# Miniprotein binders against b1l550, part 2

Target 1, 279 residues: b1l550
Amino acid sequence: MRLPEELLERARDIHSEAPSHRIKLDRVGSFGLKVPVEFKGFLLLAEADVWVSLPEGRRGVDLSRQVEAIYELSNPPKDPFSLCREAAISLLEKLNYADSSGVSIRFDAPLQDGESLKYYGVEISSIASDEIINKIRVEILGMTACPCTAELIRAYKSSEIAATHTQRSLGILEVSTKAEHPDPDKLASIIERAMSSPLRTYTKRPDEGGLVIRSLSNARLAEDVVREMIHLFLEEFGHLPEDTHILAAVRSMESVHMHDIYAERSFSLDEIRKEISSH

## First folded at step 3 (miniprotein)

Design L13
Fold by ESMFold2-Fast, scan of step 6:
Structure L13 (fold): chain B 279 residues (1-279), chain A 105 residues (1-105)
Amino acid sequence: as target 1 above (279 residues)
Amino acid sequence: GSVEEYLKEAAEFVLRIIELAFRVLELTEKALKTNDKSLLDEAQQLIRRAEELINKAWELIDKALEANPDHPEARELWERVALLAEWVKILQKELERAYERLTGE
């Protein structure tokens, strides 16, 4: 909807004034906007943040122009990658006092799981300045089981002990690149393949027993999962520019402890190739 | 009513249609996540409501265009309602797909 023109004119006058303190702000914008997106044949309601840098000599940002920029590009709904990039560029065009702009779009992505859908978390962003940097973060739940625990369970042969020593784990891949956003379904697949077993939606009690057994048969430490994710990432996405930055992480919600286990590695493609090729 | 009144009321319907469309998306996603078919039934009712408001917006725009066929605001609003009507058709198809996924083979 259009705001009343009188209100918009008054807001612009105030925003162009000098601030009380001449301090630059890195991100000023509209956060938590609801925007429709089309993702792989699905029409989804995503949540978006839009922002720009604010120079030290300007009191405020024209928030209505930020909302206008993304909503104009959201009708009709389009893929979130194009929306993210186009909106970031549009923000710099509409708000010429800004040195940089950014757009983040978050949604739960559907993934086929038998006759049902399961969901994984996706956050994409595009940050525009002299160049465009694209970032994507994928989070998906799976199961892990410690190899040491698997050996202990084998000795005890108790279903109660077995259930206690498997963990839900959150796998995380984050990629920052000057190239196009990587396919999130491929990132999700990498995470699931690195884990002891995937977590299925709509599982019945018998299916849940199967997940525990599969996890114990393919027991992996959090450290093992991160290394496997990196290996699989390089096989699938090693073609990206050498300055591409990746974060691979897993957070295991340990069932036998009051705290979580966390493992991560951040690297550039150039850095990891030199490390792996060291003879 | 005046042309201005017709266009103001049509613009209000446009906002209401957008709100209903967003709610349909929200309910459809929640239904798939929670395996709750009743949320799809609710979404279907909201689609029917959106279709009614689209027709009412068309009637108001037609009245404005009868008074002035070249009215720029009326033409712009006509295009917006046309896009919303297409979006509602897409939402209906997505709802049918969601229903199929939750109710069977």
Scores: ipSAE 0.000, ipTM 0.270, lowest interface PAE 14.8, mean pLDDT 79

Design P14
Fold by ESMFold2-Fast, scan of step 6:
Structure P14 (fold): chain B 279 residues (1-279), chain A 84 residues (1-84)
Amino acid sequence: as target 1 above (279 residues)
Amino acid sequence: GSVEEYLLEAAEFVLRVIRLTLKALKTNDKSLLDEAQQLINKAWELIDKALEANPDHPEARLLWEFVARLQKALERAYERLTGE
């Protein structure tokens, strides 16, 4: 039977030992922690990952110190942006052998949809080293419709014509910046505006026809949606530092195929401005 | 004419109805819906001739179903742009 202090000393001794192979590890930590956050007046249960870099000469990390860092800062619940940044900094302060730390927080964000609410996916990260890099990823479902008029004529031979005209599509915007995290509601708005039609949380059967015809009136390829997302992003967030990196992507869940259509572009603000201005 | 001739002509009018309805909703121009209604009426006439010649023609029946749904879409477009 060991005393708690003897167990803690043993754990520290083991973690400070030389590993079997002198290989640096980029991310070692506690993943899938449940943490409450306050987001725009809502109390939400989020999922968090906390991690640090591990040098080639050290066998393990102090996992209890990692959990301590985030839980001390999460009571009372606070906004996920502050929690992410403060926890990443705290990790480096508590674990002096680490060259870098990171925190990622994931949750479903509420968005007003008429008199109801819909939800979109948010992942917020802060990575701390000699500087802090803030990342945000927003994912939201919408509708797209093929612009091919020849396919619409061909569809007259199908008994399920309505199902072939519109597809559910997942729009994705990811931003990495030295500035503060962009507002996820604005990123979600960009994605929805780039699509043929937003997806609603509740729709009556008569209103379903309205969604279909609206999607058909704004028919777009996945490639068109990605280009429009980039255009709208530059209008709203073109003021961010030139080394800001963006990923814009769309995954279209094709009803007539067994596979999805996917389109993406990653770029820095400096890179995309030079590309647009060269022609 | 043959059933196939009637169906080809009807398909041409159906395509024009689709283009006009989509353009009307995009531009909020209700006058394009009036033009679409005239064209869909011509499609109905051709489908009726095809079904009169062969009531069991599979393509004629499928086109009838498609145009019935398109007519409903056109009615909904009128409601959205005019309130009617």
Scores: ipSAE 0.000, ipTM 0.183, lowest interface PAE 14.1, mean pLDDT 79

Design R11
Fold by ESMFold2-Fast, scan of step 6:
Structure R11 (fold): chain B 279 residues (1-279), chain A 84 residues (1-84)
Amino acid sequence: as target 1 above (279 residues)
Amino acid sequence: GSVERYLKLAQEFVDLVREFTELALKTNDKSLLDLAQELINIAWELIDLALEANPDHPEARELWEEVARLQKELERAYERLTGE
């Protein structure tokens, strides 16, 4: 379906009218756009949100300018970090009434795992105003095992109990910085190393037994995993600006009859360094 | 102007659709057909933006017909990969 020019011209006129109430809006835009990107040699279909701030005196945003901003920059498909940053800047240039703009791009990142690929979740954003803030969130599944259950297994050598008490856990690292986006593969690696065991792409029953054994050998509470993630993050990314903000979190997925266990810590690099050095 | 930019971008996405469809058939990779379908959807959005500016634009209308033909080619590619 095509819209007549007359209807689209009228829609643009409406957007420039005064609103019912003179209230600023923080984010107004096009959400759920499909955008092809190139990520480390892979062609991927990503999902993008684009937005701008809307001043108190304007009824609506020009959606065609938002679509133009991202699609002009997405052909040929390029690195999603550059696309995110450049599109956010372009939005401010094209929509002169806005105080700020933002772009978020989400995709499942492939990671080579022996015979196959495994995937982890990536969401990146760039928010532009008088400065640019870059944000990245990485989520990846791994396994955890309760230390108390591990001790019982060591005492009684019961694999059945061990299998029952290993859990899938979602590790989360989110970084907000004035520097360039951190490498998501490195963030994913930090999360996996902090876990009791990473998940494999393709597992047979013998491989599943191996994962259980590895998890029990490296049994960790969700609290342990978060602390280890922070430690590993500081080793890899301690060079980022001191006002860089990080969220480290783990969600341990229990059985359907139990609640999830969740642990998190938010901090700036400056804050965490002072905390660690004071002990 | 913006109309020429939208049509140029749509044409480039149309070219990518052809490349991804051919590659999908050669590699037996359905995910590339999914990418081609989304590129067709984006090309139509760009053509709509051009037609928004000028509903009678001859190049936009010709490109719309080309994208419609590619849609049918893509559907045949899906049938080939799925039917086998």
Scores: ipSAE 0.000, ipTM 0.197, lowest interface PAE 20.5, mean pLDDT 78

Design T21
Fold by ESMFold2-Fast, scan of step 6:
Structure T21 (fold): chain B 279 residues (1-279), chain A 95 residues (1-95)
Amino acid sequence: as target 1 above (279 residues)
Amino acid sequence: DTEERIRELFERAFKLALEGIELWLQGKHEEARKKFEEAIKVLEEAAKLAETLPESLKHHYLALIYYFMAIAYERLGDTEKAEEYRRKAEEEARK
């Protein structure tokens, strides 16, 4: 049965009512929306979350208005950075009771790997209030090899030892800035260059042996990888505003133990420059 | 060439779906259903074209097309087909 117009109008009033408890909420919105985006010439399926702040005196948000806003901006499909920023601004303008708005868009980004494509994870956000803060997180899988493994192979000639002591590692770079979003391909490149070797999408048996040998030749601790990522980041993105915040992290999926090794450092550009200049 | 045709069809289907949502909100449910049915027809045409693309491009376009078919079926009240096409979209997106 179709709802009468009178009932629909009464339902709209509920959102503007006072809540039972006068508590503000930081994020209220529509999460897990599927949105088409164009990324570097590829038409991709992305997931989007959209939200606004809710003041202590208002019971609810207009969720349908949020969904319409992002859909209007995604026709035709556009780049996810522009979509993210424009949608966050639009939400704040359309829902005038909100102090802040945000949009996050996540997708698997294609990266050319010989004659095939591999994928890495990207999440971009724009948070609008008195200022706009742009955030990007890149995760890409690669390989690490312990320096202890290299020493063992030097002492004991065995490919089985090498295979046992190499592990898959997830590299993570997260950047929050008032400037535009950094290029995710450049962030992915930094992560791969910091690791012992990249992970290939299409790997034949001869290539697998080559990756293990290369990893052992470029053996690095998780701590080494994080430091190298930070160094490479500063070379590429040192031009960003001083209050830019970065998280660099590595999670190694240990093959010989039932646990992961994790290393991270978070910092602002201002903090890290003062640190490295003070000995 | 083929990708441009797929994009044009996708854009047309998306415009039809937006019109359908607006009509539904206005209480014009019968007109809204026609728009969603038309969008599905356009998306079916786009899917046939996507099948002719190289493997990596094929899977990306099919994921987008199936996702929009799922939305259109949801709006038509066909929850079984909506769930089927959401699953198909996720499967294609992983390839």
Scores: ipSAE 0.005, ipTM 0.344, lowest interface PAE 10.5, mean pLDDT 78

## First folded at step 6 (miniprotein)

Design Aa5
Fold by ESMFold2-Fast, scan of step 7:
Structure Aa5 (fold): chain B 279 residues (1-279), chain A 94 residues (1-94)
Amino acid sequence: as target 1 above (279 residues)
Amino acid sequence: GEIRVTVEFEKDGKRVTFTYKFTSPELLEEALKYIEELIRFSGADRVRITVEASSEEEAERLADELRELAERLGYDEIEVTREGNRFTVEAERE
């Protein structure tokens, strides 16, 4: 049912009214929007959140303007990074009572895996105020092999190739910067190179054996993986502004335990360079 | 050698500044594309981009590319100043 347009003339503008309590809200918006994006030649269905700050003297935000902002920019589909940045700026322009705006876009990114595809998680954000801050989080599964158990079994059995347990490990890189979003494929590559071995969507039996042997010959602690991720990140993205913030983390889903092992480090580029050079 | 690019832009009295430090020239193209995008988004009244490189030729090439960028974005007054291997491109519109 469509209500008559003349009702709008008599209805109060609830959103523009003073609230019962003069309290500022940090984020108010439309969450869980479905948005098509074009990523590296693929058309993907992404999920987006859009928000603005709400001043203490205003009761509500205009949610329809938020949806308009992102949907106007998503037709035709464009790359999710440009969409994220442009939508955040558009929100701040369209909703002039706001001090800040933000957009987050989440999707599973395809990654070439032999003749098939595998997928890794990507979440990007842009927050606009007096400046624009871009954030990206990449999560990808890989394989790790325990070096401690490898050495114990090698000693015990006098084996040339150490037997040990292997497990899935989730690698995480999160970057917050005034510069452009880092390429998520490069972040995913850094994570996989830091692991004992990447995971595959499928393998033929001979290839599966090779991956296991590779992981056994490259056994790594979660702590080793995090340090290697940071080292590789600095090689690839050390050009970013000094105040760029990074989180590097690994969650190892230990196959011989009921619990996981977790290791992380957060840092700015300025901080980590001073630490590494301090000797 | 290291290439330093400092981006400073101003709109309605508000200033944003940040510096890249490249050791690899191939990463620079991605950054330049984003700088163009950012200036276009902000609608900056004034832009100042400073390039420092080990080679005068490299710094000059980069400054020329940035001047062309400012021209494409419609800036009315563009000034390029040089001090050794340091080039500054200043662009302003009314």
Scores: ipSAE 0.262, ipTM 0.730, lowest interface PAE 5.0, mean pLDDT 84

Design Aa7
Fold by ESMFold2-Fast, scan of step 7:
Structure Aa7 (fold): chain B 279 residues (1-279), chain A 94 residues (1-94)
Amino acid sequence: as target 1 above (279 residues)
Amino acid sequence: GEIRVTVEFEKDGKRVEFTYKFTSPELLEEALKYIEELIRLSGADRVRITVEASSEEEAERLADELRELAERLGYDEIEVTREGNRFTVEAERE
């Protein structure tokens, strides 16, 4: 039921009132919305956060206007990149008291793996103000093999004792740019190529042996994987604006330890080019 | 005439609702395939699809298609309700 018109006319507009303390808030909005998106031929249910800045003199934001903005643009479902950018812009148009707006959309992206599918994590954001900044984060599991373990196996390959230490590792690439969002499939590919081997959705026993052998022939420390991801990123996306910021990271879930190994590097394209050209 | 399809689905206590408007039955058939894929990928625990058409016959046909869609997706409790030119298909699993 809707309220009668008389009651709506007499109701206080709480959101337009002065707050108890004149403090600006950076992000106020609706978080955890379920929205449909179309991604590379697939219809996916994504999770979205929408937000705006709140000025010091206003008590609250119009949450219903935020939800309307993203849902209007998600019907029919469209690609998450366009949805993210257009919704962020729409929020500023609909909520003129805001200085900035943002939209984040998260989903598990399908990736073809033979006749089956595997999934990797994608989070995209667009932050709008007097400019727009696009951010994408890709996380995908792969396999790493310890170089020390590989060396041990080489030393004892004639022994009846064989040790193979492979572990799942989470690769992370995050890009913030004034250009359009990078293609997440290409980011996922970079991560997988930097690993000792990719993980498969379905493998038979002979194929499993092959993965272990490939991992051992391509043994890499977490530090090696991060450096390789950066190298491959520059080959594929070095054309992005110089102020583009990247985070490359790996979290290795060590099979013979109770703890994880973590390695990361944050950089701008300008910074990393100067570093690499140094000797 | 205008055909209105409202889709509501819920997963882990979070609810999404959106409405499609069509003036062509052919476009609606294409949209139903995409709605089916969306619901399947969402893993929704509860789904409610409401169809409102300019004729009762058209709405009934669409409601039957939506019931079959819910059955294909594996929902075990499916209820169809009718109110004039409005048909609602509610589906859930435990």
Scores: ipSAE 0.000, ipTM 0.119, lowest interface PAE 22.0, mean pLDDT 76

Design Aa8
Fold by ESMFold2-Fast, scan of step 6:
Structure Aa8 (fold): chain B 279 residues (1-279), chain A 94 residues (1-94)
Amino acid sequence: as target 1 above (279 residues)
Amino acid sequence: GEIRVTVEFEKDGKRVTFVYKFTSPELLEEALKYIEELIRLSGADRVRITVEASSEEEAERLADELRELAERLGYDEIEVTREGNRFTVEAERE
């Protein structure tokens, strides 16, 4: 049922009214929208958040204009990066009282894994104001093996490949830049190469044995993984603007403990280059 | 050698600037696609892209690619200037 159009003329325009308190809000919007996206040949169901800043003198945001903006741009489905950037800019054009807008899109990205697929987490955003800032966060599971226990067992038993505990570790790379979003497959690759071994969706016993031996032969602390991720990131994405900000982190779900180990480092390209070049 | 690409664009008097420092020509493809997209989406009135490379020939080739990009996007006034190994492509529309 639709109410008569005449009622719109008699109803107050609540959103344009003065608020109870003259306080600016940083983000007001529609969160948890389901949108289709086209990613590397796959049609995926993504989840989107859209928002704008709200000035101190305005009571509310026109939420219907926000939903229209992203849904207009998502039909037909397009790549999530272009959708993110186009929607953020469109929001500022449609809602002229806002001084900034943002769009965040999250999905599980398929990655070829032999003859099967595995998945990793992707969240991208674009924040538009006088400039546009693009952000991407990639999370993927890998395997780590403890070098400390490996060395102790090697010393005790004099083995060439020392026994040690292995565990799943979550690697995280987050990039914020004025340039394009980095390719998430490349970020996922960096994380996996920094680990003792990648994880697989499917293995038979001979392949599983090889994966275990690989991880044991490449034992790494959480701290080692973060440093290697940074090193590999600089090799692949060192061309980005110097004020590009990166977070590299790993959370190791230690198999011999009731708790996790966590290591991280945040930096700008300018900061890390100065640090490395000092020695 | 290193290739430096400085991107400046202006819309309604507001200016945005950022700099790429490439060590490999292969990385330029993604950046050029983004530059093109950003110009289309922003509706920039003026775009100024400066390319600096150790090879004059490489810098000139990239400047030509950027000039062609500006032409495809419908800019009315396109000027390419050279200062040694540095090429600047300026494009303006009404």
Scores: ipSAE 0.253, ipTM 0.734, lowest interface PAE 4.8, mean pLDDT 85

Design Da4
Fold by ESMFold2-Fast, scan of step 7:
Structure Da4 (fold): chain B 279 residues (1-279), chain A 94 residues (1-94)
Amino acid sequence: as target 1 above (279 residues)
Amino acid sequence: GEIRVTVEIEKDGKRIRFIYTFTSPEELEKALKEIERIIRRKGADRVRITVEASSEEEAERLADELRELAERLGYDEIEVTREGNRFTVEAERE
């Protein structure tokens, strides 16, 4: 149903009115939008948030223009990184009262896993002002094996492969940069390579045995995993601008405890290079 | 090799800057298409693109490609400047 256009002549322009209190708002927008994206040959359903800053003298944001910005750019579906950056820029163009704009897009990314697929979590954002800051967070599950218990079992009863407890661990890499979003597949690969072993969607019994043996032979503390993730990140993405910020973290769902173990390190490329060079 | 592209676009006195770093032909092609879409949609008055690469030959090749892009987009004044391995393409409409 469409109401008569002449009603617009009689209706107040609420958004352009002065607010009850002259307070700037950092983020005002449309959250939880469903958008199709094209990711490495897959058509995926993603969830998007779009926002702009609101000046202290303006009561509201034109939310319909925000939806227009992302819809115009999502048809036909395109890669989520270009969609994120282009939509953030478009928001500033469409909403000229805003000092900054932002877009975030979340989806589960398919990753080839032998003869099947597995999925990992991706969240990206682009925040535009007089420059663009791009952020990506990748989360993927892997397996860790405890080296402390392995050493105790080895001391108690020597064998070629020491028994120890294994558990699922969530690896996290978050990158904020003025450059393009890093390839999430490469970030996921870094996380998996830092773990005792990756997890699989499908394993036959011999393959499952091999995965367990791999984990037991490559026991790692949560602290070890975080340090290895940082090392591998610097090998792959050390070319990013020096003010790039990274968070590397792991949350280990310890099979022998009622609680999780967590380790993290946040740093800028400039900071970590100085730290490493001091050794 | 390692390549860095800095893009500055200006419309009605407002400027926005963004950066690309890449190592593969696929990444380069994707970035160029995105740059073109942004410039076309924005209707930018001025564009400044700076290319830095590990080799001068690689940077010059990319600068030439970006100059051709600016020509296809209809910019009247295009200037290419060089400072070692750094090439800057500046384009504006008369």
Scores: ipSAE 0.381, ipTM 0.777, lowest interface PAE 3.4, mean pLDDT 85

Design Da6
Fold by ESMFold2-Fast, scan of step 7:
Structure Da6 (fold): chain B 279 residues (1-279), chain A 94 residues (1-94)
Amino acid sequence: as target 1 above (279 residues)
Amino acid sequence: GEIRVTVEIEKDGKRIRFLYTFTSPEELEKALKEIERIIRRKGADRVRITVEASSEEEAERLADELRELAERLGYDEIEVTREGNRFTVEAERE
């Protein structure tokens, strides 16, 4: 049922009223929106959150204007990075009482895997005020092989490739910067290259054997993977502003334990360069 | 080489600043299209774009491209200023 339009003339403008308590809110918005995006030739259905700050003297946010801001920019579908940045700016313009706005977009990014596809997780955000801060988080699974057990097996029996346990490991790179979002395919590539081997969607038995041999020949601790991710990140993205913040992390789902191993490092580009130059 | 582009857009006294860094011509083209969409949608009163590149010649070429963009967007007053390898394009509507 659609109510008569004349009711709008009689209804109070609740959002513009003074609240019962004069308290500022940091984020008020529409969460879990489904938005089409174009990513490297693919049309994907992404999940988006949009929000603004709410001043202490205003009871509510015009939520319909928030939805309008992102949907107007999603037709035709565009790349999620431009959508994220442009929507954040548009929110701030459309909701002039707000001091800041933000947009977050999440999707699974397709990645070519021989004749098949695999996927990695992407979450991006843009927060706008008098400047824009962009954030991206990439998560992808890879394989790690334990060097400690490999060394014991090598000592026990002479072999060209020592046996050891292997497991899935989740690699994480998160970047917060005043510059544009880093290319997620490059971030995913860094994570995979830091691992003992990448994972695949489909393998035939000979290819599977090769993947396992690669992993065993390139055994790495979670700590090794994090350090390698940082090294590779600096080679690819060292040009970003010095105040860019990075989180590099690995969660290894240990096949020989009831628990996981986790290693991480957070740093700014300025901080890490000073650390490396002191060696 | 590395190219750095800083964009400031202003409407009704409110200003937003954002930054791009480029390592390829393809990334630059995408950023210029995004900048154009933002400016056109906002109907900005004033735009200031600063470009800095490893070579003066490269920065000057990019500044020229940005000046042409400002002209296409209908800005009346466009000024280009230079400080070494840094060029600033300022555009205003009268």
Scores: ipSAE 0.455, ipTM 0.813, lowest interface PAE 3.1, mean pLDDT 86

Design De4
Fold by ESMFold2-Fast, scan of step 7:
Structure De4 (fold): chain B 279 residues (1-279), chain A 94 residues (1-94)
Amino acid sequence: as target 1 above (279 residues)
Amino acid sequence: GEIRVTVEIEKDGKRIRFEYRFTSPEELEKALKEIERIIRRKGADRVRITVEASSEEEAERLADELRELAERLGYDEIEVTREGNRFTVEAERE
């Protein structure tokens, strides 16, 4: 249903009016938009947020123009990284009163797991002003085995492979950089390699036994996992700009406790290199 | 080796800068296509692209490819400047 276009001539342009209070707003936009994306050969349904800054003298943002910007760029579906960056740039062009714009896109990424698939969480963003800052967060589950209990049992029984408790642990890598988004599959790989073992979508009995033995033979504290993640990250992505910021974290869902264990470290590449070189 | 590409796009006095850092030819090709799409959509008045590679020969090849891109996009004034393994392609429309 469409109202007469002539109504536009007498309706006030509310968005262009002065606000009740002259206060700048950092983020005003359309949140929770569903967009198709093409990721490594898969067509996925992603969720997107788009926003712009609002100057102190303007009452509102043209929300319809924000939705147009991302939908124009999402048809046909494209990779979420290019969509994120191009949409952020397009928002500044379409909404010229804004000093900055941003786009976030979230989806579950498929990862090859033998002859099957497993999934991990990805959230990316691009914030545009006089430069573009790209951010990516990857979360994937793995398995950890407790080395403390393993050592106690090994001392008691003199066994090469000691029994210990195992649990699911969530690994997190978040990267903010002036360069392009890091490949999320590589970030997921770093997290999994830092764990006692990865998790599988399905296993047959012999494979399940092998996975358990691997984890027991590679027992690691949450603190060990975070340090290993940082080490592996520097090997893979040490070429990023020095002001790149990283968060590495692990949340271990301890099978012998009613609570979780958490370990994290935030750093810039410049900061961590100076720290390592002082040792 | 490492490849660094910095892009500065200007339209109506407003400038946006973005970067790429990668090691594979496949990643480079995708980045160049994205750069082309952004420039065409924006209708930029001036573009400055700096490329730096581990070898001078590779950087020069990339600079030539970027110069050809600027010509295909219809820029009238194109200048290529070298500083060792760093090449800068500056293009503008009158």
Scores: ipSAE 0.408, ipTM 0.793, lowest interface PAE 3.2, mean pLDDT 86

